# Designs tried in a protein design chat: VHH binders against F-box/kelch-repeat protein At1g67480. Part 11

Target 1, 376 residues: F-box/kelch-repeat protein At1g67480, of Arabidopsis thaliana (Mouse-ear cress) (q9cag8)
Amino acid sequence: MQAFALSGKKRIVNHGMCFSKGNLDLGSRLSENFMDDPLIPGLPDDVAKQCLALVPRARFPSMGSVCKKWRFVVQSKEFITVRRLAGMLEEWLYVLTMNAGGKDNRWEVMDCLGQKLSSLPPMPGPAKTGFKVVVVDGKLLVIAGCCMINGSLVASADVYQYDTCLNSWSRLADLEVARYDFACAEVNGHVYVVGGHGVDGESLSSAEVYDPETCTWTFIESLRRPRWGCFASAFNGKLYVMGGRSNFTIGNSKLLDVYNTQCGSWHGSKNGLTMVTAHVEVGKKLFCIDWKNHRKMSVFNAEDETWEVVALPLSGSSRAGFQFGKLSGKLLLFSSQEETGQCTLLYDPDASPGTQWKTSEIKLSGSCVCSVTITA
Key: E = the ipSAE of ESMFold2; O = the ipSAE of OpenDDE; V2 = 0.75 times the mean of E and O plus 0.25 times the DockQ between their complexes.

## First folded at step 1 (VHH)

Design x06 (framework vhh_vobarilizumab_d1; at its last look DockQ between E and O 0.09; V2 from the best seeds 0.00; counts 0 for: pae E 14.1 > 2, unsure alone 56.5 < 65, grease 30.4 > 24.2, SAP .902 > .668, placed apart)
Fold by ESMFold2-Fast, scan of step 1:
Structure x06 (fold): chain B 376 residues (1-376), chain A 120 residues (1-120)
Amino acid sequence: as target 1 above (376 residues)
Amino acid sequence: EVQLVESGGGLVQPGGSLRLSCAASGSIFSIYAMAWYRQAPGKGRELVAGIYSGGSTSYADSVKGRFTISRDNAKNTLYLQMNSLRPEDTAVYYCATPGLWFGELSYDYWGQGTLVTVSS
C-alpha cells in the first residue's frame, strides 16, 4: 500500500515567521506596508540594517515599536547575523522561578553582568509540569508538559513561543503526540523532542522535529526502546539522549541514543547516565548532576565520549535542589536549600584547578525551575 | 515519603485464586504509574503487571489472561486479581511505583512484599 502523508496540520509562513491561520490577514497588511517604506530615509536597506544593528539590545522593544518594517527587521534571524558581524550580540539569561508555595511561576531576565532587566509577561495556558524549554532562532519555546484537569493528569501538545522583540507570547503548531518528561534539544536550527509519557501515561519511543522555516512538527525515526525522564543535549549536528526508564522494568538504562541529523538514524551505546537531576551543555561538554549523587558533577566530553567527575562545593547541611544555567561561557548552579534560601554559584571551566568555583552576584526571586540563554 | 503496603498473599492450591492489594500512604496516588513485581527464591525480580496513570495496562506473557491489574484512586489502592494460579506463580509479590516527587523524577518506591505459595 502507498504511504500516506501523516500530517494534516500546516502553519502559514510569512517572511520567515510562523503565523496561525487567524493572523494571515494582519500579516498580509503588514507586508504591504513594509514594501512601501524605506527602512531609513536616504539609505539602502542593507546599510540601514547595519545602522540598526549598533543599537543596544535593551532598546529592541522600543526600536520594534517605531514601525512595522523595523519590527520585521529586529525579529529576523538575518538581524542576529548582522549584529554578530558588527560585534554587537548580547547574551541574556532567562530564569523561570517559582514562588514559595508554588502558586505562580515567572520569567526573570538578566544581562551578561547579572543585572536584572524585566520579567516576561505570564505564559499563556494552564500551569504545567514536565514541560521543556529550548531556544531556536533567538526565540524561547515552552513545549508540552502535563496538568491536572478534574483530578486527572492530562498530557499536553501545546507549544508557546516568546518573542523578545514583541515582548509577547504566541502559540506555535502543536506536537503530533502530547507528552511530558521527554528529552528536548535544539540541533542546527531545529528542535527535537524524544520520548516521555503520553496521553495514557505510557512510555513513548516516538520523536519529532520542529522546523521554524515550515512551522511544522515531523516524526523522525523512533527510539529502539521507549524512554521517559530522559534528557538530551546537542553536539556537532547530533542529538544525544540519555537517562530515564523504558517501562516498569527495574533499574535505569545507561543507554546513550545518538541521532545523526544528516543521515536520519539512531546509534546506541552503553556510555550514558541513568537518571539526572540537572544538566547543561557548555562548549563541547555536558555537565550533569546524577540523581543518586548530588555531591559531584559528571562531565561528558562529546568529542571522545569520555566522562570525568568534578566535585560540587560543600553546601549547607540541608539537601539542595539544583538547576543549571550558562552565561558568558561559564556554568551557573542555582541551589534551593531548606531554611537558607536561594544562592547561585559560578563554575569557570577555563580557570585553574581548585579555583573554578565562585559565588555569583545573581540572586533569584524564588526557586529555579529552568533557565535558558538567548543571544541576540 | 510514599509508603506501600502489600496484603492478600497466602497458600492456595493450583487452579485457585487470590486478590492482592497495595495501599499507598501519603502523596497523590493517582499521578503515579503502579506495578506488581514478583521474586521467586534464587531469581531476580520480574514485572508481573503495570498500570499507567491514565489506566492503560501491561502484562508479562506468563500471566496474560490469568491476572488483572486495577487501581482505585479514591482509596489509594492498587489491586492484582490472580486466577488459575500455577506452582510457578509461587513468589513474593511486590508493589512498586516509579514517579514524580515534588515535581522531580524519583526512583521506584517498594513495599515489603507479600508471599504467594501455590502448592497442593
Scores: ipSAE 0.012, ipTM 0.446, lowest interface PAE 8.0, mean pLDDT 78
Fold by OpenDDE, look of step 2:
Structure x06 (fold): chain B 376 residues (1-376), chain A 120 residues (1-120)
Amino acid sequence: as target 1 above (376 residues)
Amino acid sequence: EVQLVESGGGLVQPGGSLRLSCAASGSIFSIYAMAWYRQAPGKGRELVAGIYSGGSTSYADSVKGRFTISRDNAKNTLYLQMNSLRPEDTAVYYCATPGLWFGELSYDYWGQGTLVTVSS
């Protein structure tokens, strides 16, 4: 009685998620023809733009739905300039929050008063970590990162853009090199990506720059040393890359690398910061939380190039992670931990000594992953 | 919190072999690069070997060809196979995992170490 061992070949039905290449033909030749129509009948287009600029920011999506020309104007960099000149700019805080289960990330939007606005559409792509967010020309970019697939960390080259005026996501050109835990900053309208981990988890030295006008990433000069966990900031038209480390290196690099965007070269200094868990620029100051000490923040003054230390008014565990936000020239301190009960703190750098810290009324629905402030 | 527990250390004769293990707690083992460090008496801590999440490995020149780092993600365990041991390899060996989580630098997690003594 030969026991026929039915080798049940479990056909792993590779459900090829046909990500239908939705031809986001973003390249659809917007027929040049709509540009010939007046923006507002009876008005010169310049005057019409001024009129549209007076509309509250919350109504921009509606304006973008009126016609192709309105959509074009509302999404344009010029429109922000017109609003600036009109004194109509509104600052909004965008916060990516994570629920206690870690599976549900959502963007929350708040106005300058901390009032919660409508939620963003779901961010495209898989849930990622190690990505960076940056603002360029009133748009939010979510850049690269990594996700766990079958127990392995997979680096991404995906770049998504959120247009705050149109309330819509789009995909931009991919990075040349997929990466996570890299440094990113906007400098003079360009987005720089530096270092990070590559596809195998290796430290990268490569750096790329995105030009929004050409919608392309290009390599720039590489870092002298591969680095991950770096952060970048922009001062005076230069890119500053601070902190970070190489894989398996003991200690934190205090190396500061400065990229001159004009000459296209890196310069190194030994007076850099250690690795930071959070950083934010408010005005001419850079606020940093050191990875070794979460009870204080280091503040860099770009005017005099000095560092100061400011104690955080925290009574809790030194292991508490924080993220920064900024709103109306004030620093916001969010908890990165799932503890639902932590109040947002506000730091006013212009307040009198001893009165800089206040409790903010801003309440997040979850832990803060990251935040950006977008003015439009 | 990630906990690392090293084991497998002991006394071995020159030319002998030893296999170290590092048991890591929990769900993030597969995400991080892992490494072995050692600290000899009176010396600083030095990298011995590292393994990336993708499986790529790196070795100190002093141990190349003799030591092999590997990981078992299913067991959340890091290994260091040490062959052709030398007296100079005598040290406390530490397992470590550095990494970033959600854009925040995770602390370097270190085990308590395991002593390897190579002596005739």
Scores: ipSAE 0.016, ipTM 0.385, lowest interface PAE 7.6, mean pLDDT 82
Fold by ESMFold2, look of step 2:
Structure x06 (fold): chain B 376 residues (1-376), chain A 120 residues (1-120)
Amino acid sequence: as target 1 above (376 residues)
Amino acid sequence: EVQLVESGGGLVQPGGSLRLSCAASGSIFSIYAMAWYRQAPGKGRELVAGIYSGGSTSYADSVKGRFTISRDNAKNTLYLQMNSLRPEDTAVYYCATPGLWFGELSYDYWGQGTLVTVSS
């Protein structure tokens, strides 16, 4: 047992659980501690880290298997900083795809050039729907949702994390409230979940925040009204929740709820968007594809809270559905596998007018359910 | 697993009516929105009508006023009443139940479809 504490307020917990950060004294009575060994015999640790920073990201699981010290270093924020300074940071796209039978999901991974990489190991537990995914601290979180158990739909509070350095899934703390069809986004290193449906199918106004440093979920101020079937995006320390339904709003509504994380309060307006089939944030803008009209994107500018429209370059009467990916500040639009003559589109919002659209050679092995981008 | 089975398609004259049914297996029907889509030969699927679990509805502009979507939660059945049919309504009609990812609407379950042909 090598637990270290200051003032009795800190503790260390391992095995897929987040642990409190505290001072770890490696310089006393721990001479056989693996952290005292040089990272590479014959090299100062600073030089060794610079050498390791040159290793391609694909090799991180192998590096983490060398010894405990290598595993600790590869997972550290310091190592990511060294890789950034060395110009070795790699941006990977993770796409959840569903096969033609609709029976199983698979995470496909590709680099920034669209080259396919190793598959992720299967997610733990039964297949779920209505869950959300988010990236925090370079890790992929898969949050809650629902599944069919013994003929009954069961809401989940489970949270799973994929660690790119270990190439493995682990379980994090459960939500306080099991939920599905909720809004979810990351704001300044914290993960927020808002609304949805609960265990008995009830509509939720509750919201929670996850702090990776404490590894806990805590409630924040509830929405004024329950909301479900909604989505969230984050800009400038604020959480924007839109789409979906409320008990007090019949049909599709443009209700926008904004949570200011600095003051801990909600502000509402009617400057939102109705239901969408896809959304993605690039820079300070939110790109959305409307539920009924897949031939355009609605683009929200968070700085002035205005909307604009960008037409998709589709021929004729094509009605392809799209889902978003993001790479290097550009949007990927993945078409439905049932659509004839459609290819993956690439949109560069920073290119000159008339040159913003291109086709992409990226091909998925199934239909895109969702995607995230992780840099390490 | 949810199973969706469409029925009620067929051949009809312009101006005629048909009623499509979609039988759903399992208890998932009452808590999800349901929709009808159609796909004409050589074209992509398009939304025709949707109905949320609370009963509110939405229609494509091309069918509004002619088609009516409804659901019977006791029988786990979704309906589409199609009146004043036109040749451009000819398509395979699919029943679907949308799921939600990232707050976005997506469809997790589909039926095999039922053919509607409007010809004179």
Scores: ipSAE 0.000, ipTM 0.225, lowest interface PAE 14.1, mean pLDDT 77
ESMFold2 (binder alone), look of step 2: mean pLDDT 77; pTM 0.785

Design x07 (framework vhh_surovatamig_d1)
Fold by ESMFold2-Fast, scan of step 1:
Structure x07 (fold): chain B 376 residues (1-376), chain A 121 residues (1-121)
Amino acid sequence: as target 1 above (376 residues)
Amino acid sequence: EVQLVESGGGLVQPGGSLRLSCAASGFTFSSYAMSWVRQAPGKGLEWVATISSSGSTIDYVDSVKGRFTISRDNAKKSLYLQMNSLRAEDTAVYYCARGITIFGVVTPDYRGQGTLVTVSS
C-alpha cells in the first residue's frame, strides 16, 4: 500500500483515486487517453454508461478488470448516480465479525436478502481497536484507533479505504491527530471525526473533516470541552455528538454538541444520552441502546430534538451486548453470545405498532464488531 | 449504568505491596474480560494486566510479570490486582477497565475513576 502513502503532501482526487500533486500529471494523461477511446465501440459514452449500469453489482470487480476506462467508471461516484437513475442500485451489508477465540476478524458481505457474498480481502495495517468505520462515496473507511505495542496503548492516525466495486484496499491521508474512542459520521459527502483519546491518553476536543474531492483532512472548530467514548450521527447537514466522558474521572456527559456544517459552529445542549453502547440512524431518527435500559431502545428525533422509547422483544433478564446494522430502511440487532439461542432481529420503524420486530434471515459467522451498509 | 469503582491505592515504600480492588455494577461482570491500566505522572495510558471472563487466561505487561497478580471473583463482581515488590516506576493512577478483544487486543470500553499508587522512599 506504499503507492498511496503520501505523508505531508497535498492530494488530488482523479476518478475516485487519490494522487500526489507530483503524480497528478501522469494520472491526468491516463484519464485523457481514456476520454479518446469509447467505453463501448459504436456507442456514445453516456449510452455505454447506461448499459454498464444494468450489470449486477457482483460483476463489478470482473468489469473493472476488462480495461482501465471501465475500472474508472465502476469506481466513480457518478456511476452510482447512473445506477440510481436506472433503478439498479443494490444495498449490501458489510459486517466485521470476530470468531469465538477473538483471534480472527473478517469482513463479510451480504445482499439485501441476507445471502452471503464473497468476503473482503484482509484489511491492511496492524490490528487495532477503538477505530471507527464510515461510508462515503460508496467507499468503506476504517479510521484510526489504537494498538498494543510493548504493553502500551498507542493511538493511530492511519486511514484505510475499501472500494466495494473493485474489492480492494488502499490507504488514504492520515488524520492530523492520532485518536481512538472518538465520534465519527459522514455529513453531506464529508467525514467528521471528533474527540477521543490522543497519544498521551488525554481527552481530545479537536475535530477534523475529510474531503474526498481533495483527499485531505482539515481541522474544524474544536469542542468547548474534550470528550471520549462519544458517538456521532448526521441529520440535515448537522453533526450530532453525544455520550462519553470529558476525562477519566468526570464520568459520562449528557451534553449534546451539534456542529452546523454550513456556518462552521458548535451549539451545545443537555439533551443527550449519558451512556450508549450501540447506535444507528434510520429515517431522521437515531436509535440507541442505553446500557442501563437493555429491554428498550432510546430513540432521538433530530427534527424536534425529542426522545422516545421503543421496547425490545426480550424475555427474562438478559443483559447481552448488542450491535446494530441497517438494511432496506430497517434496523438489524445483532446479539452477543451471552445467551444460547439468541439470533439476529429486524426492526421496521414504519410497521404498525406491535408488529415492528421480526426474526432476521441474516446469519453471522461470529460476534458482530461493527457493520455498515453500502449502496452502489 | 456501567460503573467501575477502584480502591486500595496509597503511599508505599519500594519493595512494598498493595492490593487494588474494583467493584463492578451495571453489567454482567462474568461475561467480560477485565483489565488494569495505569497512567504515570506526565505519561500516557499503559496496559498492565488482563483476565478472561472465566479467569482461565491471564496476560501481563513484561515489566510487572512475577510481581503483579490479577484475579477476579465473579460472584462478588470484583476485580483485584495484587502488587508485590513495588518500584518507583510503578507510581501511577490505576484504572479498572472493562475490556473486549478486537483483533486479538483487549480494548477498554469503560474505565473507573482510578486509584492513586505512589511508590516513594
Scores: ipSAE 0.000, ipTM 0.200, lowest interface PAE 19.4, mean pLDDT 78

Design x08 (framework vhh_8h63_2)
Fold by ESMFold2-Fast, scan of step 1:
Structure x08 (fold): chain B 376 residues (1-376), chain A 123 residues (1-123)
Amino acid sequence: as target 1 above (376 residues)
Amino acid sequence: ELQLVESGGGLVQAGGSLTVSCAASGFTFSSYAMGWSRQAPGKERELVAGISSGGSTYYADTVKGRFTISRDNAKNTLYLQMNSLKPEDTAMYYCAKDLSPEFIEYWKTGDYWGQGTQVTVSG
């Protein structure tokens, strides 16, 4: 276990989990108890973990409730590794939907075949917009955003984590700077947040990285210019920041800011996009819906840094609201148009020409706000 | 059919106040982000304020602290309250609907533009 001081409280880390100073005594006692007894009577712990890894993912909350030792196993990053080696990893799609009232957001969960599973428990804290979601170490993070308090917009620094194995929410360390409409991506097990709007609605150039092992946010080199409404993607240990605005004039700036995580420096180019409705990365490609042409998506190939365009098989004449999902190496396109209603399309980038698009049986309960894929 | 109709523009002296309004029809107003953009003489159209379906707001640096964007979902109406007006605020003001219901993506405001309402600040 490692211990850190944060927000007047000491934190401890055990297998990627963070505990407040008040839990140190309980955590220490639990660890000692775990080490004293075998996981399964009559078996070495390594063999017992291999046996537990064969249990279907849907049973993990029940498995974690059996005893403290099994709970620690289920919560550990090591358990994901054991399941990977056993060929037992399961890919689930998590979609945040907004109901017609705009006041009730819920997470829908689907398996790798698109079958609906039970919903997540409600997110803690006040309802927020302009937040970002990311997956790190098999955990879902919901980061920052803003809310209305007494008629005023208030930027948040709150960070919440959903543990897929326990089906529960917890609060992580807050950001150093409250922000909304920022760029966020995971790079090599670390979470990066860049830019956005701050507490006074000012444009931010600051950037922060979260290390799950230390449970701390640390500032990195700031952007050369403040930027908000931008998005991020990660390729080959680098963070690519595109879109949004570095000033308040609508223009055709294609500024791409690239952060090299090895040397800790920013590089700029003009090979980016200016206005994006939705984005998702699959393999070594970044798929974007350009707001200017709702009938096409722009595809960035990180291997050669080139762009291509793929037509969307949309019906109707109105523009559509778009969000992406990914499942089994394929794209899901959630679209909502006034004329045609909500539909889900599936795009297979590896399929033969003319067979890449098909209709998905997945139906959402509301408008898609965002989605993530979690493998555990 | 989607319609955005701006009103409330006019001539005002520097330091004065003015409220412009946008009446929306033909779509579910409460479900979309809305914004105000302007086109000043000799300049390209720029976004000055935006508001999400959830009520989160954005303001350009040039108007922050002076302008207030608001929405009345019951009346399908978007407002821009302009205080401490400057000659530099002289422009045609346009109401616009975004594609996004919840995300604060202000550069996208402009997919569906109204005809505009002229604001002229003397002084």
Scores: ipSAE 0.000, ipTM 0.253, lowest interface PAE 14.1, mean pLDDT 78

Design y01 (framework vhh_vobarilizumab_d1)
Fold by ESMFold2-Fast, scan of step 1:
Structure y01 (fold): chain B 376 residues (1-376), chain A 122 residues (1-122)
Amino acid sequence: as target 1 above (376 residues)
Amino acid sequence: EVQLVESGGGLVQPGGSLRLSCAASGFTFSSYAMAWYRQAPGKGRELVAGITSGGSTSYADSVKGRFTISRDNAKNTLYLQMNSLRPEDTAVYYCAKGYWYSDSTYEYFDYWGQGTLVTVSS
């Protein structure tokens, strides 16, 4: 964060409404606008919020359609806190699937038991690849990427937000630098994007952070070395960037770049991975499918910065690419290729040795592109 | 559409030389590692040589010192200079775009060329 004062030129870009910022102010504005109107007739507002918190998550869009007062409550960060205290938080898995033809991309939603609930409304904007998804303040962000225009790859700076309470998409401020195949993670309520390819396909060292309260992207200190195809994870207020390649040096590197959000500085080591096909964070551990080590997971422990290896229960000559899901503190491994057969594996890191792996009955409608878990 | 088109193959006597070319289109060539693979009759595909986006090279032990991989990013072209050719080098040579890291073994699954035949015989 301190890096903002030292980052040089700053630009503020605002496109349309920013609901993440608005929710902090909406409670005050709601009180000013409606004055003496209670949320529920006959109840104090604090008690009314407790009553609303008991409504199942699936009914939030309907609850928000009752009146503007209820909509503002449902969208607020305060409401998530009230629901947590009431023991009513629900964990849902969102999976972006692609049809075999590559033209039908849709978000599918599943509950904590893996039961299918719904599909999201279509994403706005042109179809893109090399984009990243992240969750911040209970909202799903789909960031940047590239598309093919007139035979050329065109990098995008577009940012879209899905509000799970309203079941709707909105556009947020664009990135300062259009990019694809970059690293992205949420750290302490802020979204970081690092590296990638720029508008001419060049390797990027620039990095930006999104503040939901100001609805703006600002530059932070750049990486020492540009990199694309890298990935990021967040532990203890720090951003860990691993993997990828550069146009300026030898390809893949075990370089681990760590950004300390408190100090606003990068530190490097060679304790990272070169390439991964999939990654996911559970607790204080990062689970990776190494590109070369496709029959094993490499697991990073952020507490002591050590690596361990976990074998995948693959038989014979079976070759399977996997994408991760996370649900109820457990890992789901979805086959990344529909033609290999839709086999979902379940890994419980807390289970006794030899009992961590099970098969899951979860079946996707297409190939898994990516997934996120949202608790509300 | 991603396209890789190999050329330069042919019949050559043992001890001779050939230069293979691979014309790439439909992607940002300079951003990707590139490789040459070969497949001899009745055998699986094997990696011959690889080159990173930064120009770092790697070779199979059987061709090291005889073959040279290079790239021209301005022309979107990959090259393989083959010297001191042996009958054992007879194969279809494939240009490949893919992912690579420093222990020199990698898979390729995105876009292979059609191949160019190299025959080394007396």
Scores: ipSAE 0.000, ipTM 0.181, lowest interface PAE 15.4, mean pLDDT 78

Design y02 (framework vhh_surovatamig_d1)
Fold by ESMFold2-Fast, scan of step 1:
Structure y02 (fold): chain B 376 residues (1-376), chain A 123 residues (1-123)
Amino acid sequence: as target 1 above (376 residues)
Amino acid sequence: EVQLVESGGGLVQPGGSLRLSCAASGFTFSDYYMSWVRQAPGKGLEWVATISGSGGSTDYVDSVKGRFTISRDNAKKSLYLQMNSLRAEDTAVYYCARDTYKYESGTWYYDYRGQGTLVTVSS
């Protein structure tokens, strides 16, 4: 139970306009013809970027320390494209774990083979729960949440970003509405937050979208009904919001709210789940573990909006804690049970029927709180 | 100290009715979703029904829809389950459970349940 307090109000520069402007403007000795200086002497800049793209991802912080021009390159969206074309993109798994005593939450990093690489610097700001994590432009965002203050939950609007190239945290623009226990997903380079509980513990219908290029949150059309404890998934430019509860919800509805980012409108159906313990997107499918039934996964196919069921190989009590991860196109299931301890299972959707589940070599140092995969 | 105490179980013939009650204490009852869960002999826990803090929203497992009704009285800090058209497969220990969302892991769970009340449906 550690509080992290930041005294700084600094915003992180982003890939594009904010970063390029800040990097240039903070140079007290902007040299004549600085932008015409070669990235690597003797090479055209496009060839130089191809050479830099061959450097392993773990060296990016060191590479950025060489000079301002190299730091700018490493931070750019263009560099990710160059690395993709060179076949050098690396997929790393980031897992937030909690020790049994609850004393420390830490981000652990693993490579595409599940081998431990490093730990992130401590998360900034006050210790919070009910927050959401998302990846946009190769950066990890930790959004909002709540703190327990004098016996009451206090909603936060704070947004923090981890920059994989700088290996550091910074603060982004706050949400317009403080919220916790909300739905969050990235759609086409933008981050959406929907619903949750507000500052008075009220159920929210409001929704906001973050644009990394402008570094701003903007309201979008609200949900027709407030909901909290809901989750979101993104497919084909659409945001799917399922689950959760509301003081205004009546009857036994399996509400699915779908936001179309092209036309900016919601449509509703009853083709959703009521409550979910864990969820993850793999390909065009959404894998869910129903909070009421831990023996099966419910799998949503976004292409035809149909549900199917996949059996879990796990048996035991309903006290099992489950969280998902994704690595190399495969599903990871992190399980924590009092008697059996930590266990990681691997689901390969491309394996032959009956052989899709295997035990994974990945061993977490504690219970999984959440995980994200970042490719850079 | 959070306490949940169930009552109203007993022996009933198939097609009969029972009303289960749960008395809650030690917390602000109206702030929590409440559920009924059951455990048949030799089987695991099965969720039966849920009700929101205000009572405005309810949900049921498919096998009891139209037969069971969950309700609450926030002034009396009591949860109820009206069970009609009882079947042999409804035989179980019924537990009153407090629903909570575990913010740290982003999951729903039952953090407290009572000692249970036995319902036997037999001729």
Scores: ipSAE 0.000, ipTM 0.215, lowest interface PAE 14.2, mean pLDDT 78

